# VHH binders against F-box only protein 17 (Fbxo17), part 29

Target 1, 286 residues: F-box only protein 17 (Fbxo17), of Mus musculus (Mouse) (q9qzm8)
Amino acid sequence: MGARPSRRQMTEARRLALTKLPPELLVQVLSHVPPRALVTRCRPVCRAWRDLVDGPSIWLLQLARDRSAEGRALYALAQRCPADADADADADGNRHDEFPFCALARFCLRAPFGRNLIHNSCGEQGFRGWEVEHGGNGWAVEKNLTLVPGAPSQTCFVTSFEWCSKRQLVDLVKEGVWQELLDSGQIEICIADWWGARENCGCIYRLRVRLLDEYENEVVKFSASPNPVLQWTERSCRQVSHVFTNFGKGIRYVSFEQYGRDTRSWVGHYGALVTHSSVRVRIRLS
Short names: E, the ipSAE of ESMFold2; O, the ipSAE of OpenDDE; V2, 0.75 times the mean of E and O plus 0.25 times the DockQ between their complexes.

## First folded at step 9 (VHH; framework vhh_lunsekimig_d3)

Design p03 (from z08 with Q103E; at its last look DockQ between E and O 0.75; V2 from the best seeds 0.77)
Fold by OpenDDE, look of step 9:
Structure p03 (fold): chain B 286 residues (1-286), chain A 121 residues (1-121)
Amino acid sequence: as target 1 above (286 residues)
Amino acid sequence: EVQLVESGGGVVQPGGSLRLSCAASGFTFDDYALYWYRQAAGIERELIASITSGGSTNYIDSVKGRFTISRDNSENTMYLQMNSLRAEDTGLYYCAAEFTPEEWKSMRDYWGQGTLVTVSS
């Protein structure tokens, strides 16, 4: 009775069999593997597999499978992406890239399109990911007084009786949007923010969003200065939104900056409520 | 140096009227949101009226229909017309100019010294 090879031996034998495939066929096979599995399971198999995963070929095939209008537009741009372009090779040739992968691999892994690129947008993790300046009694995190639709958490940041500010710098390239894609003129950056006042205390709210180059120079900005919410006037949250279009070449970062205070100078946290902030990237169909 | 100077305060009987002025120097009002605050004795300062750079106005409910905020950019002056004054309107009135978007990093508004309004029989 011949010992049935253990499931582990069969998986190893299958892996070994796949390693004998011509590179062209292997690329086809690996293109059906989910992005995370390519990196965590396939890339460590051998040097040949690593090289294939690090190259653009597998990822191009994955992108080609999306036959939507957006997918086709993206694929067309991806075909023009130089394989090595996003190697932030420091002048000294040290690839400090956290990701040894090509730009397309990063895109597929991070899936930036439609994803909110703001971290901790509702304050569910305190002030993690935010640069915060405190006026008065400073910022606090509290539960939403009213339901904010679509928010990943029903929490908000609350300001005090003096101006408070917080900022998040989003690195679009690190989030998976490669530089040539950003420079293509086909990318839109959609920003949104929810804000409001307490029922018993008014607030002033301000938003500034800046698109920055690789040196953090401002290229274009959006500023919102809505009228103050006065005491006992409104219970609902308001939304501010903007879409950056045709912002030119060289954009790297989005600086998302919020400001708020109360209108009653009350000790504590009675100022502007902010929550469910978002930065989203999409491709514009030509 | 940026300065805001309030004037026009005084003693008035209930039902009376006053016109407050806020004169700005050292800068122009053109791009500033402007505010009137008041502070009654023993109470925290409260925003009572606002006017945007575009001229949009907003009022706290207690002064709606009685107070009118306006601005004259040519004179760098903001006004508060106060009609039908009540005892509860008594307080120190402050003019404020909000920092411009370019100054948002400073997070500091410009304030006057205030003008006293007393409504008493």
Scores: ipSAE 0.814, ipTM 0.937, lowest interface PAE 0.5, mean pLDDT 91
Fold by ESMFold2, look of step 9:
Structure p03 (fold): chain B 286 residues (1-286), chain A 121 residues (1-121)
Amino acid sequence: as target 1 above (286 residues)
Amino acid sequence: EVQLVESGGGVVQPGGSLRLSCAASGFTFDDYALYWYRQAAGIERELIASITSGGSTNYIDSVKGRFTISRDNSENTMYLQMNSLRAEDTGLYYCAAEFTPEEWKSMRDYWGQGTLVTVSS
């Protein structure tokens, strides 16, 4: 019986055949490879493949394959508002940010649309990802006694007898929403939060969400200042939500700022409960 | 210098009325949420009435219908009209203004020093 190629030899034969394709056909073939594999397995193959992965064409083709209404709208918009191939590079052409590939590659790898861009939204990782200022006995994390719809974890942050504050700063460009896309007038930024009072004590809750420019100056603000909860009722959570639209050019960051305290001045964690905080980006559909 | 000064406290018989005032200096009430707190002997200070910058009010159940919080931004003053007073209304009454700084941290309240209300006999 003659020799049969090993699995390794057949894999090598496929790679050699692909390197002989005209660039136009190679880009079509590579566009079917998942984003992580493009970066980790295809990019190192040779210089030609590296140049294709580092360029925009493969990634634009991947955007085109999302046939949902949102995907089609994004593809059309990406063609009208293309990413700058050198946007993240320094004067020497080096990319020094956390994500060194082109903006379209970043979008495909990060998949920012529809994803909650707030990390650790329910306190399931303690305070990781949050900048925190403790008042009174400070923030704590505890399990929800009432189901919060859609929360990835049934945990919450709780405040104390003096104002507790926390913030998360979302870098939309780092999350893959390139600046020209943000500036297009077709992007909506959806925010939500869930808050409530602990049984046996009232609370005061405040939310401030600010859209910031590249210098972190406030351009647009949403604030929620609901009336204090003063009576002792069954614990329940309420949702606050807002959609930023028509916010103009130059937005880069979302500053998601939360505040709470109790109304009774009790030692311990009897203040506002906060959980399931979210920032989501979507494309406006016509 | 930021100050809140309460006035109008005193001794009153059950069923009587008092009007408390809280005057601000060093800042303007205009966009502040404002509060009255009460501290009875042996317990902690508790929120009893609130008023938003837009005039929306809220009260704990034990004072609802008897107390009325109001604000006069032109006089930089907040009021608490207290009617049908009861012995359990005795305590120190503090006004407070909620300060939200431009930065995300250092949120705090400004507090007055309190005015004593005694409901006796």
Scores: ipSAE 0.747, ipTM 0.914, lowest interface PAE 0.8, mean pLDDT 86
ESMFold2 (binder alone), look of step 9: mean pLDDT 80; pTM 0.794

Design p04 (from z08 with S106G; at its last look DockQ between E and O 0.77; V2 from the best seeds 0.77)
Fold by ESMFold2, look of step 10:
Structure p04 (fold): chain B 286 residues (1-286), chain A 121 residues (1-121)
Amino acid sequence: as target 1 above (286 residues)
Amino acid sequence: EVQLVESGGGVVQPGGSLRLSCAASGFTFDDYALYWYRQAAGIERELIASITSGGSTNYIDSVKGRFTISRDNSENTMYLQMNSLRAEDTGLYYCAAEFTPEQWKGMRDYWGQGTLVTVSS
């Protein structure tokens, strides 16, 4: 018998039933909720749910579902170096974390592994996210004349007749790669850039990528200084890449620094083109 | 502080040879990429030859096979040997060194004052 409950009655009954679950079972249920929904929809339900979302258990279960070699390695490491043990969102430093959530939650929310940590990598948003120094007629943004493989936008930054420089500083801890994970010896940092010259004007291109400590002091450096392109522009598009490994403890930032100019001193934007810049983080497998 | 001084320019007949020198001071010469630029009347300076710190060279097509860039790190001097000179090679020749700053900004070149090469008709 019984009448069919209304949508409000079913929602209320379901909430009440879930509130009575033992914590161990509730953690299992909530671990299947996407990270964004956990913080926006589940956390406000009651104090018990807030405490679970603010703690590590739900997030550890989400990490455990990644059965790949990378996922298993991360899960083991997260258990040995628990996110709450030494993390303080209000701890003193050059910068403070914006998130009120534990570092493990931030990792799950931001999903830093495999994702490009460079914002606006192709100039599709102008110069947003980049610190820029203009030489000559300065940097400009243009559409690509040739397809750049894998680029999220077919646009590029172009330089002028005097050195143009730009930099992006990536805060790995802010992106969710917590300090104990960075210090583990199990993290690799992969960088890449695409560059080229115009058909009718050569260029000079330079890349410097530095791993910095929390005080922004250089600890490790990679530099690319390819030969100038001197009117040999049939292959206008080239990739530079590098993997940082064994970089020790204390790394927090990646400074991604690009430089370009032309070789003919032409007024306008005839210098090196750069696009599809990337910084990606992965776990080292043995 | 940084100084680049070109020498060796002059007047030469077509088909003749000249050797330009660029004496450098005020920086660690061995570590830097070095360049020769040429400025003909009415046009802007153009990079014509480059040499890396490791000695790798590159040239524009119009001078390839005729010009040779080289460096002597013990003398802090770069050279440009110019053979089979043509009227089109007439111009002011500059040496340059690429300065890479410790900060991310401030990238620039250091330039010499130039040495004039005139190839007579």
Scores: ipSAE 0.736, ipTM 0.909, lowest interface PAE 0.7, mean pLDDT 86
Fold by OpenDDE, look of step 10:
Structure p04 (fold): chain B 286 residues (1-286), chain A 121 residues (1-121)
Amino acid sequence: as target 1 above (286 residues)
Amino acid sequence: EVQLVESGGGVVQPGGSLRLSCAASGFTFDDYALYWYRQAAGIERELIASITSGGSTNYIDSVKGRFTISRDNSENTMYLQMNSLRAEDTGLYYCAAEFTPEQWKGMRDYWGQGTLVTVSS
């Protein structure tokens, strides 16, 4: 009764067999492996495999498989992506990038398109990922008073009787959108925010979203200044949204800034409610 | 120096009228949202009327139909016309200018010293 080789031995034998393939064929084979598995399972196999995973060839083939209009547009831009994504090496040669991968690899791994790039948008993790300034009794996190459709969590940030602010700086390149893609003129940045007041207390809400360059200089901004919600008005959350189009070259960051306070100067957290903030990137079809 | 100065307060009988003014100096409030607050004795300050830079107005229910907020950007002055005054309208009235989006780093409203309105028989 011949001992069936263990699943581990079969995987090792298959790995060994694949190492004998010409690089061109190996790239074709590896292009069918999911992005995470490429990095976690394939890259550690040997130096040759590492070099292939770190290069653009596998990732270009992966992108080419999306035959949608958006996929074709992206692929066209990806072909122009410089192989040496070492552009994020600071002057001291320190690669700040968590991933020693090319820009295309980062894109495929992070999958930024359509993903909400705001972290902890509902406050489920407290104030993690937010720069917070507290007025009055400061910000708090509470359960939503009403259901917010599509929110990943039914929690919200609540302001106090003095102006409270919070900011999140989204690094678009870190999230996988390479600089040349941003500079292509084909990228749209969609922002949205949900806000409301308590039934028993009005609020003032303000939103500012700024697109910043690599030096954090403002290039373009959107500001929303809705009328105050006064006491005993509607309980429904309102949405603010905007799409940045044709924002030019050199954008690196999105600064998402929320402001709020109450209208009654009450001790506690009776100010503006904010939740389900989003920054999404998409490709515009010419 | 940025300054807001309220005026026009006084003593009036129920059913009477007053017109409050808020004069701004040291800045132009063309782009500012402007507010009237009031504070009755023993009660926290409340927003009673607002006007956006675009001229959109909002009122609390208790003053709707009686009070009118307006602004004259050429004179750098905001007004509150108060008609049909009631005893419950008694309080210190404050003018406030909200910081502009460009100034949102400081998160502070500009406030006046207030003007006293007393409605009594």
Scores: ipSAE 0.813, ipTM 0.935, lowest interface PAE 0.4, mean pLDDT 90
ESMFold2, look of step 9: ipSAE 0.718; ipTM 0.903
ESMFold2 (binder alone), look of step 9: mean pLDDT 79; pTM 0.782
OpenDDE, look of step 9: ipSAE 0.810; ipTM 0.935
ESMFold2 (binder alone), look of step 10: mean pLDDT 79; pTM 0.782

Design p05 (from z08 with S106T; at its last look DockQ between E and O 0.53; V2 from the best seeds 0.62)
Fold by ESMFold2, look of step 9:
Structure p05 (fold): chain B 286 residues (1-286), chain A 121 residues (1-121)
Amino acid sequence: as target 1 above (286 residues)
Amino acid sequence: EVQLVESGGGVVQPGGSLRLSCAASGFTFDDYALYWYRQAAGIERELIASITSGGSTNYIDSVKGRFTISRDNSENTMYLQMNSLRAEDTGLYYCAAEFTPEQWKTMRDYWGQGTLVTVSS
């Protein structure tokens, strides 16, 4: 067979000695370990450590360390709206790969609050993460000629003479926002996009953002249909934004759908430019 | 079957007026953004006026103040009132409607066949 356990006689004795810590002290000690190391290094040590990493206590202590207004609100809400033990088991039921992760662990590992949940928001990785439909000569990616405030990359997607569309589906539960937290009534979903026209050609830009249930049925929608940017228009980046609040129970996905084209039917990539797309989640504060 | 039919084109002297109509069949205009495009000889089709489902209008500078886009959802018809016509306004005028599919897919425009406007002295 040939299997070589990492268990040597001396190393085994050391591991067993560490597992004798009183549970309350062990919880405090483990709460200072970074989330990735908890899952990869601490969880396999023994049953007691595995049970602590798979339970809520260590992760609640990590949340408690954020003494900001947002951190305090999250901690209180995590205690009032505790994650269901099967929160990461969806209709597929296969999310427990090598190590099962409770919802709080996933939250701490993914750190979804304040983070842009849109991947590849500026096209810096081409079309990775986007479902794309090409019209005319299709989408392209290019460098921004005008600074887009706060963008992580100064690149954008550009459209053509017929409608180009692209979509990203954000799974909020997989990003760590467990269902009971989403259902709490205390969560806001903030979306934004930046768009504009080329100096020499106008554009039409559309945004549709839908909040979907676990079956991907539309529950809530926001649409932006700004007036076309026509010829003789001051060149500038423009922002569209919206905050979903009080959206009820059962939301799981955000479908971020954007569309663009030109106004002159010019062959090439002279349509709407879009970049710095974002979906962010936050706790509503009082 | 979706169809857009323009009418009202013709020959007119400079300074004159003309009213274009666009009638829809196979769908209702109610929730659609609507457009007029113009194509002069030798150039590509250009958006000249738009109207949202909520009635907000937009125009290119060369027609602003002279052209008025409007919609009558009860008659399922869009209009372009063209005043103070110039020789440069000569061309084919196309009606278009922007269709946003209920499921996620790329958007589509529905186009009319075009109506010719000739402004000659």
Scores: ipSAE 0.585, ipTM 0.848, lowest interface PAE 1.5, mean pLDDT 85
Fold by OpenDDE, look of step 9:
Structure p05 (fold): chain B 286 residues (1-286), chain A 121 residues (1-121)
Amino acid sequence: as target 1 above (286 residues)
Amino acid sequence: EVQLVESGGGVVQPGGSLRLSCAASGFTFDDYALYWYRQAAGIERELIASITSGGSTNYIDSVKGRFTISRDNSENTMYLQMNSLRAEDTGLYYCAAEFTPEQWKTMRDYWGQGTLVTVSS
């Protein structure tokens, strides 16, 4: 009675069989593997597999499978992406690239399109991911007084009786949008923010969103300066939104900056409420 | 030096009118939002009227229809026309300019010394 090879031995034998495939066929097979599994399970198999996963070929095939108008537009741009372009090779040749993967791999892994690139947008994790400046009694995190539609958490940041500010710097390339894609002129950056006042206290709210180059120089700016919400006037949250289009070449970062204070100079946290902030990227169909 | 100087306060009977002025010096406020605050005795300061750089105005409900905020950029002066004054309108009135975020670190909301409005029979 021949010992049935253990499931582990069968998996190893199957893995070994796949390693004998010509590279072209292997690329085809691996292109059907989900991005995370490619990196966590396939890349460590052997040097040959690593090299394939690190190269653009598998990822191009994955991108080609999206036959939507957006997918086709993206694929066309991806074909023009140089394989080595995102090697921020420091002048000293040290690839400090946190991601040993090509730009396309990063894109597929991070899936930046339509994803909110703002972290902790509702304050559910306190002030994690935010650079915060405190006026008065400073920022606080509270539960929403009213339901904010679509928010991942029903929490908000609340300002005080003096100007409070907070900022998040989004690295678009780190989030998976490679530089040539950004420079293509086909990318739109959509920003949104929810803000409001307490019922018993008005607020002043300001938003500034800046697109920055690799050196953090401002290239283009959006500013919103809505009228203050005065005491006992409005209970509902308001939304500010903007779409950056045709912002030119060389954009790397989005600086998302919020400001707020109360209108009554009350001790505590009676200033502007802010929540459900978003930075999203999309491809424009030509 | 940035200065805001309020004037026009005084004693008036209920139903009377006053016109407050806020003269700005040391800066042009063409691009800034301007505000009128008031502070009654024993009560915290409250924003009662605002005007944007574009001239959009907003008012607290208690002064709507009675007060009018305006600005003259050529004179660097903001005004508050107050009609149909009530006893509850009594207080110290302050002018404020909203500076840029970069200026907030150094320039606290510049408040003038205020002008006193007293509505009494």
Scores: ipSAE 0.710, ipTM 0.894, lowest interface PAE 0.6, mean pLDDT 90
ESMFold2 (binder alone), look of step 9: mean pLDDT 79; pTM 0.788

Design p06 (from z08 with T52N; at its last look DockQ between E and O 0.67; V2 from the best seeds 0.73)
Fold by ESMFold2, look of step 9:
Structure p06 (fold): chain B 286 residues (1-286), chain A 121 residues (1-121)
Amino acid sequence: as target 1 above (286 residues)
Amino acid sequence: EVQLVESGGGVVQPGGSLRLSCAASGFTFDDYALYWYRQAAGIERELIASINSGGSTNYIDSVKGRFTISRDNSENTMYLQMNSLRAEDTGLYYCAAEFTPEQWKSMRDYWGQGTLVTVSS
């Protein structure tokens, strides 16, 4: 007479049934698993599953699900400009700790398109993620008095009576934009910042955004140096933005560098304010 | 060896004029934003006029129409023409040049020592 399988026996039977699938069907099934679970739960199952997760097919299927014009362009570009399998490896073929998986897997895990690559863009986490240099009484973080459109948090960084500087270095390859994709000529890097001052105060604001090669040498630069505002009477911040395009091969980093101060030498935080800083990547649709 | 040296200050009657100069040594003004600040007795220095590398200017309201900032990059000199001077224009006048280092940090201004302007009758 038949006995009911235990919960453990049913789990084992399900695993065995999945391992019997032809590789092409297994790839289809695994492609529906979220990227994090593929790496943490599916990869350790057996060598065959590990090889599929470490290869490109599952991840290409995940890319193919975006049927928009942008998604189709990315899928085609990923096929034309495939990641060099050994590009991040050392001389012995070993991958570094920061890049343990294939480039497509990193892309799917990090999802770099459609999100801001600047961490802590409004100061909602204090200075976490930013390298800072304090002038005068230094940088401070404050709540916005006026809504900043589209900001993920209504907070800002504020400067003082001597130059305050801060910088964030974005590693595009670490964020999942593999080098061959960056070198394709089809990638745009969009940057933006919002700046202003306290009501009835003056400020000086500067922005420098540099595209750097793998050795961190400057290759391309954008600078915004607006004339000083001697009395801020506007009710909202101003936006500055720029799109890097046609920047050539070899770019790896974006250095996002901000500077501000006041015009009256007042003790405290009466200088330029900045918030909603962004670095975004996108595929060029032409 | 960077220096800014102001000159042209002095004592004038109300309604008079002065022309301040700021000469640079150890660097050239070419790509620098340049500033005049004023410090009256008991008050912190305030920016009163600016000129960028492209020649665009800004002024605080109290000097607008009376003061003119200019630059002569071939002479490595900046000027402040001050007309229709008033008693409240009395103070120490500083020139400054905005320095942006190659690295992301150590942004600062170079400052002169100041030149005194006294407006009294």
Scores: ipSAE 0.782, ipTM 0.928, lowest interface PAE 0.8, mean pLDDT 87
Fold by OpenDDE, look of step 9:
Structure p06 (fold): chain B 286 residues (1-286), chain A 121 residues (1-121)
Amino acid sequence: as target 1 above (286 residues)
Amino acid sequence: EVQLVESGGGVVQPGGSLRLSCAASGFTFDDYALYWYRQAAGIERELIASINSGGSTNYIDSVKGRFTISRDNSENTMYLQMNSLRAEDTGLYYCAAEFTPEQWKSMRDYWGQGTLVTVSS
C-alpha cells in the first residue's frame, strides 16, 4: 500500500513543476495570482520567480485584464512606464523604497484609484496620521451628532474656541500612483471634506489643499472659505469638494489642511466639526 | 504693523441707532473675511456678523434685520450699522480680520481694542 504523498509534498511537487515552465508561460500563469499573493507567496519561491514578480510583465498582464474604458486608459499609460523609473535610488544607490517592486507592482498592490488616501479621516484612531496644532483646549474626537453618509466611522474631529489646525501629507507615489502616471495629464485628484457646527454653538471652518512637488513646494492649491455657521442656524454637516485637473508635471504630495474654531469663545470643544475627509485619484478618459 | 481700530461706540437709548467703524492699517483687507464680535459683561465673546471678501453677509438671529455689516475696500474700513438697539446689545464690540492660513498658525486673531456700546434707558 504505497504511502500517499502528504498534501505538503504534493504542493511542493506542484511548485517544483511550475518552476520548470518557460518564463513566458510562467508570467502568464502568475498574472492570474492576486497581487498580495504574488508578493507574499510567489516572490519568495525562488530567485527566478522573484525577478518575474519584481519586473513589469506580470503586472502589465494584470492591468490588461481590465477592459473598462478606465482600465484601457491606464494600461496604455502603464505600457509607457519605464520598469526602473520609480527606483528613488538616492545618489548613493540605496533604494530606500519600502517596496522593492516596480511602479506597476506598487500600483496593483496599493490599488490607489478610488481609494481614500486620507488615513484616519474620521478620527476613529485619535489623531494618528495627522499633524495637529491646538488652539484653546485643542482638538478632540467625538461621536457624530448627526449621521454623515458614507463615512467609515461616525466620529469627528472637533475644534475649540481658538484656531485649531490639522494636516495630513499624502504621498501619491507611496500610495501607488507612479510619477509618470501623475505627469501624464490624465489624472484627477478629488478632494472632499465634511464639516459642521454644534447646534448650540457656531463655527468657522477653512480648508486648504495643496499639491506639492517632490521638494514640497506648492504647485497648485485649493482653498475653501465658507461663511460661518452661526448658533442655532444649522444642524447638518456641509460638504466641500474640489477636483484638481491638469495640474501639470512634478506633483508628488497632497497636503490636506483643515482649520476651525467656535464663534462663542466657549471653554471646551465647541468649534468646527470635521470628518470623512477624502483624497481620491482617478483617471480621466480622453 | 497690522492694526484694527474700532470706533463709534457710545451710550444710546433703546430703539436708537449707532454706526460702528473698524479702520484697518498695515494691510489691505480686500481679500479677507471680516467679522464683528461683541462681549457683554460676564459673557464670552460672540461672533455677531460676518462679511466675506465677496460681500456675502451673515448674522446671528438676535441682530438679523437690525444690524448691517458692510465694507469699504477703498477706505480699508468695515462698518456695522446698528438700528433698533436693545439693552441686550450692550457690550464691547470688536472687529476682526481673518488672515491667511499661515497666519492662522499663529492662532492669533487680530483684534482691535474694541468700542463700548451701552444701551440704557
Scores: ipSAE 0.712, ipTM 0.891, lowest interface PAE 0.6, mean pLDDT 89
ESMFold2 (binder alone), look of step 9: mean pLDDT 79; pTM 0.781

